# VHH binders against Esterase OVCA2 (ovca2): the designs that were tried, part 27

Target 1, 230 residues: Esterase OVCA2 (ovca2), of Xenopus tropicalis (Western clawed frog) (Silurana tropicalis) (a4ii73)
Amino acid sequence: MAATETPGAAQKRVLRVLALHGYRQNERSFWERTGALRKRLRGRADLITFSAPLLVPDPDAEPGAGDPDSLQDESRGWWFSNPEQNSFDAMEESKTCSGLEAPLDTVAKAFSELGPFDGILGFSQGAALVAIICALKQQGDPRFHFDFAILVAGFKSLSTDHAKHYQQPITVPSLHVIGETDRVISAAMSQELVSHFENPVILMHSGGHYVPACAPQKKVYWEFLDKFLT
Short names: E, the ipSAE of ESMFold2; O, the ipSAE of OpenDDE; V2, 0.75 times the mean of E and O plus 0.25 times the DockQ between their complexes.

## First folded at step 18 (VHH; framework vhh_7nfr_2)

Design u6 (from t2 with Y59R; at its last look DockQ between E and O 0.56; V2 from the best seeds 0.53)
Fold by OpenDDE, look of step 18:
Structure u6 (fold): chain B 230 residues (1-230), chain A 123 residues (1-123)
Amino acid sequence: as target 1 above (230 residues)
Amino acid sequence: QVQLQESGGGLVQPGGSLRLSCAASGFTFSDRYMSWVRQAPGEGREWVSYISSSGSYTRYADSVKGRFTIARDNVKNTLYLLMDSLKSDDTAVYYCAKDRTTIRVYGTTYDYWGQGTQVTVSS
């Protein structure tokens, strides 16, 4: 009597998602901010958070307070809309943004060193960068391989240098998470970005500028991600 | 071949100080975050501190904050841990660890470890 080896329960594939933080955040702070989402995605997707390349000056940092012990979590950004001031504003129209070379290189390194990834997630400035990365991927940029994008509080960059990335519809499967009462990135800004994507899934929530992960949002995340687990 | 060699461990009294060193070779030291990790007898490995590639950013476990200082010399390819106000609970083997990546990522992903150096704090 040949013991029919019960086909081992196919270890449910967990999706790997590279997660890009917002302006003045870092790998740790964004990890913490995505705690609720990570909990909801347990067993379906793992988020990997990493730091943007640019250091954002702390306006409150006293010059010379180099107390090694007071090293607060460094604030980071992907690019500056005002390179002279080393600052970023999503509403600032800038003709001279800091180049995308550094942020794209950093993301490329993440893909290379930490990959493969099934998807990419961005928040706020990170979401804006994710949109650009989607466009680049679509254009055949070999640095970026993923199947889907999640854009939380996304917006279209107002940099003239970035405008070229929005000329063609983006066909990367995408989930856009939009806060109805977001005062940092308005719903209108996020919707503008959505208009550049083909067949986007849109998740509206009643909250502000954060990564939502309540029960209603969970369902939408699961439905979206399950398409990539088959 | 990547090599990490720790030194500077020893026996010290409570309240004493030690300086650990880690000599690194076989990779571009200046492009990696580096960490110190310790393992007490019968315990798992515990993260102690890490330092950015340039040395401009450092972090510490709560248990050692204010007492330990991590530093690096990229010219000498050496990582340091200055340990002040040592406590019995600091007794452990201390390991130098190389980050797998050239970018800062949340979560400790080390691809190489040293052999470790014993630190014993005992009256």
Scores: ipSAE 0.467, ipTM 0.781, lowest interface PAE 0.6, mean pLDDT 90
Fold by ESMFold2, look of step 18:
Structure u6 (fold): chain B 230 residues (1-230), chain A 123 residues (1-123)
Amino acid sequence: as target 1 above (230 residues)
Amino acid sequence: QVQLQESGGGLVQPGGSLRLSCAASGFTFSDRYMSWVRQAPGEGREWVSYISSSGSYTRYADSVKGRFTIARDNVKNTLYLLMDSLKSDDTAVYYCAKDRTTIRVYGTTYDYWGQGTQVTVSS
């Protein structure tokens, strides 16, 4: 498992980006799923992936299956929209959800233990949390310090407990990555989140629910990131 | 001062069993992922297994799955590796390693490990 950064880094400074995975992912699976993007960003930015605090019950686990790898798979989430079932659904309007104390504490630990970071990136549920973190940073929360955000398949949380975070325009420089055929987080849901950001950069791609990295997208990522290089 | 002290290695026959221990001090053991890493003669270090801070989640390298069991005792600040069905390819120095962070991060983030304990599997 796992590699360390090589000492032979190029002359150009490399941005450090804290990366928040989607629901039912973890630090390893998100590293794997961002492989194409990380290749395209080599020399410009390094992603640091870490695991969300909540263990998500495996809906496909069969009693008596006895596969140690399945039983040991570490699927994680940032919060539950249904705390009684320990589950999350982005389309669920709920007056109940797990609070944000645990996920925000976990992100704060990433900043304190692994920082500094130049930016933050989120995918799906992770992107929804990134938007809330941007709002908190803007309000002066000392735990979070970064220069930009990348929100892939992002959405506005429908939990009433989270509504307060969308009351002010978010001025953190942002890149929003939206899949035209995304059946998990529709383009309309992502555009609703975009409407809360000031001067957003938008990357539309023809694909579905994933982190895109093919040739049309790499120039948008590079141009956005290059604004933050010294 | 962080200290990790491995023990329990030795010479065993193929098919035999060993139980390695790692006594930890100088940090809050119960808030860290802990790992076993091994190094065979003439080779680089190979990750073997890790265990979450509470002990509720474990992961193993493919080469040891089903034969090795990682465990921890957060009261005694001790990490264990139960090794069954040992074979010659398991011959190595085994190291206990501490993760630098309290959260699980992709990539090797060990900041301390011990002196190691030798495991030799031969007739």
Scores: ipSAE 0.575, ipTM 0.802, lowest interface PAE 0.8, mean pLDDT 86
ESMFold2 (binder alone), look of step 18: mean pLDDT 80; pTM 0.811

## First folded at step 19 (VHH)

Design v1 (from t2 with S35H; framework vhh_7nfr_2; at its last fold request DockQ between E and O 0.66; V2 from the best seeds 0.60)
Fold by OpenDDE, look of step 19:
Structure v1 (fold): chain B 230 residues (1-230), chain A 123 residues (1-123)
Amino acid sequence: as target 1 above (230 residues)
Amino acid sequence: QVQLQESGGGLVQPGGSLRLSCAASGFTFSDRYMHWVRQAPGEGREWVSYISSSGSYTYYADSVKGRFTIARDNVKNTLYLLMDSLKSDDTAVYYCAKDRTTIRVYGTTYDYWGQGTQVTVSS
């Protein structure tokens, strides 16, 4: 009687998602901020968080008070809308933003060094960058390989230098998470970005500027991600 | 081939100090984050500290924070760990480890480590 080796339960593939933080965040702070989402995505998707290349100056940091021990959680940014002030405002129309070279190179390194990834997730400024990356990928940029994008509190960059990335509809499968009461990135801003994507999935939540992961949101995340587990 | 060679370990009394060194070769040392990791007898490997490629950013495990200092010399391709106020709990084999990445990532991303150097803190 040949023991029919029960085909080992095909270890359910867990999706790998590169996650880009918002302005004045970093790999650690964003990891913490996505804790609820990570919990909800357990067994389906893993988030990998990394830091943007630009250090955002702390206006309150006294020059020299660097208590070596107070490695205060460094604030990071992907680009500056005001390079002279090393600052970013999503509402600021800028003709002279810091180039996308540094942030794109950093993301490219993440893909190269930590990949492969199934998807990309961005929050706030990170979401804006994700949209640009989607456009670049669609245009054949070999640095970026992924199947889907999740954009939380996304917006269209108002930089004139970035305008070229929104000229063509973005066809990358996308989930847009929008806070109805978001005061940092308004729902209108996020919806504008949505308009540049083909067949976007939209998740609205009643909250503000954060990554939501309540039961209703969980369902939408699962439904979206399950399309890529097959 | 990536090579990491740790040195500077030894026997020290509680409250004492040691300086560990790690000679790196076979990769562009100056482009990589570097880590110290330790393994106590019967325990798993514990992350201790990492330093950015330029040396501008350092991070420590809570267990060693305020006592240990990670440093690097990119000209000499050498990583250092200054250990002050050593405790019995610091007894372990200490490993120098190369980060897999050139970027700052949450979590441990080291992929190569040396043979290690023994640190024993005993009265």
Scores: ipSAE 0.680, ipTM 0.853, lowest interface PAE 0.5, mean pLDDT 92
Fold by ESMFold2, look of step 20:
Structure v1 (fold): chain B 230 residues (1-230), chain A 123 residues (1-123)
Amino acid sequence: as target 1 above (230 residues)
Amino acid sequence: QVQLQESGGGLVQPGGSLRLSCAASGFTFSDRYMHWVRQAPGEGREWVSYISSSGSYTYYADSVKGRFTIARDNVKNTLYLLMDSLKSDDTAVYYCAKDRTTIRVYGTTYDYWGQGTQVTVSS
């Protein structure tokens, strides 16, 4: 197995970054979708992807669909903004959402079972949860120990139950990655989240809703990560 | 401390069936994903299947999909592999393996496996 090699005797330290996928993704699909970024970060950081706890119903699935042999990847989410319909919409204001107990427990298990991690990364709904985790960490939550956060297409949760997490500036070192043409999480939504962080690093890219990894962007990722390679 | 003991292997004709069992001890079985892995003669280890801690989610390698069924009994701390429509390519030593984690993580996360049980499908 490749895992049998003796670490640390031959190579530079590589940061370990826990990676939280977006709504309707899972550990396998997020691994695939971050392939370009992982290639650009080779030698600097490894991403560890894992699945969110909530199964998201496939909106295209019909009861009694007649293809039992086809592969279906299960879609996962961190929370529902509409728990009665098991659905999520980033623009939905609500007094009630599914609670954060299950997703936070799942992230805590990742830290305890797979850690230590040097940083945390989130995409879309995963980035919104990362921001909440940053707030919890700085308030002393012992489950979460890391040095930095990367928030790709992040946004501020509009659930009133989550509002308390945005009451004080978040001081965790952060890189915010924002798509200028993102039609799922608008740049304005991401910039609103940025306003809650102290001293954020901002990477704007010309694209939409995805994790960018083109050559101009890699320098920003590298410079940010290199601060923590000590 | 961790012990995994496979059983139920043997010699079987093509098209036949076997049920493998794995008795687990030394850890909390009901909170771990569990795997079956096999090693055919002259080959490296091949992942076969996994099952979630509750048993609600299962996944299979393409080579066994539709023929093998993974199951667990969290009361008896036992993992199973029901093997139907066996063919000569299924000849291997079969190992059950414990996942290091209680959550689903991409990549190889199993950290213990047993001594294995031999399955031989004669031509």
Scores: ipSAE 0.581, ipTM 0.808, lowest interface PAE 0.8, mean pLDDT 86
ESMFold2, look of step 19: ipSAE 0.521; ipTM 0.803
ESMFold2 (binder alone), look of step 19: mean pLDDT 82; pTM 0.840
ESMFold2 (binder alone), look of step 20: mean pLDDT 82; pTM 0.837
OpenDDE, look of step 20: ipSAE 0.657; ipTM 0.839
ESMFold2, fold request of step 21: ipSAE 0.513, 0.509, 0.519; ipTM 0.789, 0.799, 0.798
ESMFold2 (binder alone), fold request of step 21: mean pLDDT 82, 82, 82; pTM 0.839, 0.836, 0.838
OpenDDE, fold request of step 21: ipSAE 0.616, 0.073, 0.630; ipTM 0.857, 0.498, 0.857

Design v2 (from t2 with S35N; framework vhh_7nfr_2; at its last look DockQ between E and O 0.45; V2 from the best seeds 0.54)
Fold by ESMFold2, look of step 19:
Structure v2 (fold): chain B 230 residues (1-230), chain A 123 residues (1-123)
Amino acid sequence: as target 1 above (230 residues)
Amino acid sequence: QVQLQESGGGLVQPGGSLRLSCAASGFTFSDRYMNWVRQAPGEGREWVSYISSSGSYTYYADSVKGRFTIARDNVKNTLYLLMDSLKSDDTAVYYCAKDRTTIRVYGTTYDYWGQGTQVTVSS
């Protein structure tokens, strides 16, 4: 059998958006959790979800134990704020982290193997990485080619290793989606990240830590995305 | 050229067991998620299971959970499916399938699979 990849149909142009999941998610769970958004974006944008490189340990796993439950989901993360414990906390200030080489290489592979992409989207830890990727792209990193970013429940990394990425205003066109009652990434944390972007579009919603997509919010997503259909 | 060769199928009675193998060549086997997919007569292809590149994580369709075990040997470049407690609904051609990319991507990610091996469960 040969490859089945060549699409056959002429259609209205649909934007391709690379989507970076949150801590302890993976490509399948993030695709499921973005179902409502994908429905609202039908005909305008397709999301492509993929898994982060780091396995996040199951806190209930027995060290050196035999066959764990074969039905467990594969939990992934982009980096650890506490590399000694292989854990992440967005509010943890740290002098160093597990590094960005592996996550940036993983995103670069997505661009090289699945691209081109018109935009990039991130949720929570994924959005924090998207902001860093925007800074790298702006500074000429040849791995990353896209026209816009969507940052859902984003935040500024508190790792001192990441501070250099926030030195210049980020001019990549951006939509920031912020939950007024988000108890994982507070609205204040997201607004701090927003302050590093030029001309951001902001979508506030009354909910918590999720990717919102109810009917009133789709207008903001549509108007933002429609700017890039040229 | 990518080559995937399935084997180990056959005729078995309900409640029986089979062990499928898939020999892989033409790509770096150890950096790919691998899948088993099956096709019953008159139906489309149904995803059965996947295994991560290292073999550390496995995932199964609800229809086979608790009865099938996927495994891999990255030294021999071979994918396996151990099928226990077989029932007539398991009758199908079984294919091993390669993810297109080195990263795990949701959706129609397969780019190659072999000719398949027939599994028939009949009393």
Scores: ipSAE 0.516, ipTM 0.785, lowest interface PAE 1.0, mean pLDDT 86
Fold by OpenDDE, look of step 19:
Structure v2 (fold): chain B 230 residues (1-230), chain A 123 residues (1-123)
Amino acid sequence: as target 1 above (230 residues)
Amino acid sequence: QVQLQESGGGLVQPGGSLRLSCAASGFTFSDRYMNWVRQAPGEGREWVSYISSSGSYTYYADSVKGRFTIARDNVKNTLYLLMDSLKSDDTAVYYCAKDRTTIRVYGTTYDYWGQGTQVTVSS
């Protein structure tokens, strides 16, 4: 009687997702902020969070008062809309943006050193960068390999230097998460970004500027991600 | 091959000071975050401090904050830990640890550490 080796339960593939934080966040703070989402995605997707390359100055930090004790959590940004002030505002139209080279290189390093990834997720400024990365990928940039993008509180960058990335429709499968009462990134801003994507999935929630992960949102996340688990 | 060699440990009285050094080789030291971690007898490894690649940013565990200072010399490929106001609870083997990646990532961030140097704080 040949013991039919029960085919080992095919270990359900877990998607790997590189997650880009928002302005003034970092790898830890964004990890914490995505806790609810991570819990909902357990067994389907793992988020990897990492820090943007630019340090955002603490407006309250007196120059030279390096009180070692005041080491607040490091605030990071992907680019500055005002390079002279080392600051970013999603509503600021800037002719001179700190170049995309540093943030793109950082993301590229993430792909290279931590990859492969199945998807990419961005929040706020990180979502704006994700959109640009999608465009670059579509244009054949070899640094970026992934199958889908999740853009939470996304917006179109108002930098003139970034305008070229929105000239062609983005065909990367995408999920856009939009807060109806978001005061930082308005729903209108996010919808504008959505208009640049082909066949986007849109998840609206009643909340503000955060990564939602309630039961209704969970379903949409699952439905979206399940397309890539097969 | 990545090599990390800690030195500067020893016996010190409570309230005393020590300076640890870590000589790094086999990788581009200047592009990595570096860490100090420690392991007390019978306990797990505890993260102590890290410093950014340029040295511009430092972070400390609450247990050592205000007492320890992490520094680096990228020309000498050396990491330092200045330990002031040492306490008995600081008794441990101290390890220099290299971050796995050139970027700061959440999770297990270091992949190599040295043999460690013993720090004993006792009266």
Scores: ipSAE 0.624, ipTM 0.840, lowest interface PAE 0.5, mean pLDDT 91
ESMFold2 (binder alone), look of step 19: mean pLDDT 81; pTM 0.821

Design v3 (from t2 with Y110F; framework vhh_7nfr_2; at its last look DockQ between E and O 0.42; V2 from the best seeds 0.47)
Fold by ESMFold2, look of step 19:
Structure v3 (fold): chain B 230 residues (1-230), chain A 123 residues (1-123)
Amino acid sequence: as target 1 above (230 residues)
Amino acid sequence: QVQLQESGGGLVQPGGSLRLSCAASGFTFSDRYMSWVRQAPGEGREWVSYISSSGSYTYYADSVKGRFTIARDNVKNTLYLLMDSLKSDDTAVYYCAKDRTTIRVYGTTFDYWGQGTQVTVSS
């Protein structure tokens, strides 16, 4: 259960997976929202959650957020589809470049300061960024070293500035988790992203926009992850 | 060279208060998450509290919540722990610990800590 301290060491006892949250989440809320998955992965993989760099304006204070003893529980995002309003909509086609340098730098810091990681996981906007990171990794970007990706409710960014990342098939081993009734990221949107990966593993579930962890689903996660334990 | 110098420990009666300080040098204090960790006699180290680089987030172990307050002064590069309503179970060596990350991560990732300061709550 302990992480190794040695850089570049051989297979760890338990896989370490860097986890990228969705839009308007943060490291704490994503830790809490992945509780069921983390329980199902105990002994196989540990998730490490961290916050995206961009503050998302909070339209209202809500009573159910965060640790009651903390000063503040902030909503974060990886990029904005509308930089003028500091907002994001996954279905918004945009010509405006919301640069990825800040979010990629934040992920790179996670790798350099907390690594090594065996895999990377993303949810929603985080999964869209994971796909871009996979493309960068296969192009030789030295910031990102990992063996597999898990993309939950993933989608292809509709920003024209991000389109270059989808021009070549992504060869990173991948598990794509898709909700049949997801009203935020439709199954069609997720399947479009899947089409850019070689040999993807697909887990369909009947639910909506969340990270599924029911008993039948755990077997798919286990079988996928077990390939990287040997 | 990272240096963490704890001070402010001592002997105190149950129900008393104590203020610990930790002077930090050899790294950019204002961009690091910081923690207090304690070790009771014959036990392993127990995480007590952490504070974000700006001071905007704090979190406490259940055993100290409501009694201890963590704070930082990024001008003086100093971390503090105000301990109120002290109990005999709080007797320990208290360490100031530096997290290795510059980003917000759930959990703790220590890479350095100091020599510690003894807190003893009699009876």
Scores: ipSAE 0.421, ipTM 0.770, lowest interface PAE 1.2, mean pLDDT 85
Fold by OpenDDE, look of step 19:
Structure v3 (fold): chain B 230 residues (1-230), chain A 123 residues (1-123)
Amino acid sequence: as target 1 above (230 residues)
Amino acid sequence: QVQLQESGGGLVQPGGSLRLSCAASGFTFSDRYMSWVRQAPGEGREWVSYISSSGSYTYYADSVKGRFTIARDNVKNTLYLLMDSLKSDDTAVYYCAKDRTTIRVYGTTFDYWGQGTQVTVSS
């Protein structure tokens, strides 16, 4: 009687998701901020967090107080809406922004060096960048390979230089997470971005400017991600 | 081939100072974050210090903060660790570690290590 080798439990594929932080965050702070989500996604998706290329100056940092010991967590940004001030405001209409070259190159390096990835996730400024990356991918940019995007507190960049990325509907499967009481990125801003995506999944939550991961949100995340596990 | 060669270790008394060096080759040193990691006898590897590609940003473990200084010379492809106010607990093999990526990513992303240099702090 040949012992039918029980087919080894097919190791459930875990999705790999590159996660882009918001303005004045970094790889560590965003890792921490996504702790609840990571816990909820355990066994389904792993988030990889990395830092944006631009250092955001600390307005309170006294020039020369280089106390190596005081190196507070570096604040990072993807681009500046005001390059002269090295600052970013999602509400600022800018004719001149720091180019997308640096942030896109950084993300491309992440894909190249840490990939492959199944999906991409962005928060706030990172979500805005993710939207642009989706557009670029759709246009055939070979640097970016992924199957889905999750945009938390996303918004349409008001930079004139970025406007070209919103001219065509984005067809990348997308989940948009929107805070109803978000004071940084209003629900309206996020909804504007949503309007540029085809067949978007929308997750509304009652909270503010953070990555939600409560039980109701978990269900939506799971439903969305499960489409890519099959 | 990537090579990392540590030097400068030795025996020192408590309160003493050492300067470690790591000579790097086989990769573009100036585009990589570099770290020092140490391993004490019977213990796991402990991250000690981290320095950005340009050297503009440095990070330290709490255990060495205020005592150790990480530096780099990108022209010489050399990483340094200045160790002041050494304690017995600093006794370990110290390793130079190359970051796997050219970007800053959360998690241990070291792909190459040197052979290490022994630091012994003893009275």
Scores: ipSAE 0.553, ipTM 0.826, lowest interface PAE 0.5, mean pLDDT 91
ESMFold2 (binder alone), look of step 19: mean pLDDT 79; pTM 0.800

Design v4 (from t2 with T109P; framework vhh_7nfr_2; at its last look DockQ between E and O 0.55; V2 from the best seeds 0.49)
Fold by ESMFold2, look of step 19:
Structure v4 (fold): chain B 230 residues (1-230), chain A 123 residues (1-123)
Amino acid sequence: as target 1 above (230 residues)
Amino acid sequence: QVQLQESGGGLVQPGGSLRLSCAASGFTFSDRYMSWVRQAPGEGREWVSYISSSGSYTYYADSVKGRFTIARDNVKNTLYLLMDSLKSDDTAVYYCAKDRTTIRVYGTPYDYWGQGTQVTVSS
């Protein structure tokens, strides 16, 4: 798989946006799933996708599956809401989980090795982590430097260890993308996260749980991103 | 100075086996993903396999799954490709390549390539 960004509109500065995938995705699958968005953002922003640090077991795997071919395309996650089963559910309140240091260290490596970035984007579980990173950035965390965030199907983490990150309003400029028929992360869950941001831009779309890029959405993305090109 | 040196290529009969090596120096080998890439005459480069920095995860192109095995020795700073059941369309120059980053990033993030070693499968 050798997908490269098509050179276009290279006559203007192009924003660099670090992109955090959802639960059970990886850098390759997220690159593929953002293809339509990347085409719509050509000339305005480049997305850089990378993998979360935790291997997510296939819960339906049959016993005895494990030959070398089964290691391809492994599913990744940022944290587990149930660490004993190595699983995540956005609606699960968790009293224990591994800390955020591994996922935050992975994002920090992306900034140091691939940066600088103008913005950060997250989808689903990745968007929940982006919100926490925004809170850390505004508290002075030196690992994270960016000007804006895009949160697609975002939600507030229900881990008790994460609650401290929602204590102050988040002032990082933000675009929140919410699916009206999303049955994985409901619009109500996304609106709860939005309530923690100051002056959020909201893009509602009629679809479900995905990264939208149809013609009506592109104008909202463009208008938001254009604020940071100058 | 980053240096990657492939060896172990040669002429082999169809169905035969060959073991490639890539000696690495000038960087911290144990914290990088490493890849094998091949190029047949007149064709573009084809990704063959990669291996995680610890060696715990390996990945293969569909064209070589079940026949090739990637491995690494982080003490000797050496990458390997064990090639079994070789076919004539495996004929190519084989390169080892170093990932630019310590994390897994989409694209072809290689910043250094070796000079390659020729594998020829006669038929």
Scores: ipSAE 0.407, ipTM 0.755, lowest interface PAE 1.4, mean pLDDT 85
Fold by OpenDDE, look of step 19:
Structure v4 (fold): chain B 230 residues (1-230), chain A 123 residues (1-123)
Amino acid sequence: as target 1 above (230 residues)
Amino acid sequence: QVQLQESGGGLVQPGGSLRLSCAASGFTFSDRYMSWVRQAPGEGREWVSYISSSGSYTYYADSVKGRFTIARDNVKNTLYLLMDSLKSDDTAVYYCAKDRTTIRVYGTPYDYWGQGTQVTVSS
């Protein structure tokens, strides 16, 4: 009687997701901020968090007192809407922004060095960048390979230099997470971004500017991600 | 092949100073964050300090802040740790550590370590 070796339970594939933080965050702070989500996604998706290339100056830091030793918590940004002040405001219309080269190169390095990834996730400024990356991917940029995007508190960049990335509908499968009471990135801003995506999944939550991961949200995340586990 | 070689460790009295060096080879030193990590007897590895690729940014553990200075020479492919006001609690093997990636990523940041250099602070 040949012992039918029970086919080893096919180790359920866990999706790998590159996660881009918001303005004035970093790899660690965003890891912490996504703790609830990570817990909910356990066994389905792993988030990899990394830091944006630009250091955001501490507004309270005395000019010249930049004791490198005092930088306990690095604040990072993907680009500046005001390069002269090294600052970013999602509501600021800028004719001149710090170029996308640095942030795109950083993300490209992440893909190259930490990939492959199944998806990409962005929060706030990171979500805005993710949208641009989706557009670039769609246009055939070889640096970016992924199957889906999750955009939390996303918005359309108001930089004139970025406008070209919104000219064509983005066809990358996408989940948009929008806070109804978000005071940093309004629901309207996020909805504007949504309008540039084809067949977007929209998750509204009653909260503000954070990554939600309560039971109702969990279901939507799971439903969205399960499409890519098959 | 990536190589990291620490030197400069030794026996020193409390309040004394040491300068550690780490010679790096086998990779583009100037594009990596570098760190010092130490391990005291019976304890786990403890992060001590790290420095950005250009050297523009330095960070220290609270336990060594104000006493230790991390520096680098990208022309010489060398990482340094200046240790002042040494305490008995600083007794450990000190390791030079290379960041795994050219970017800052959460998790295990290091892919290579040196053999370490022993620092003993004793009266």
Scores: ipSAE 0.544, ipTM 0.816, lowest interface PAE 0.6, mean pLDDT 91
ESMFold2 (binder alone), look of step 19: mean pLDDT 80; pTM 0.803

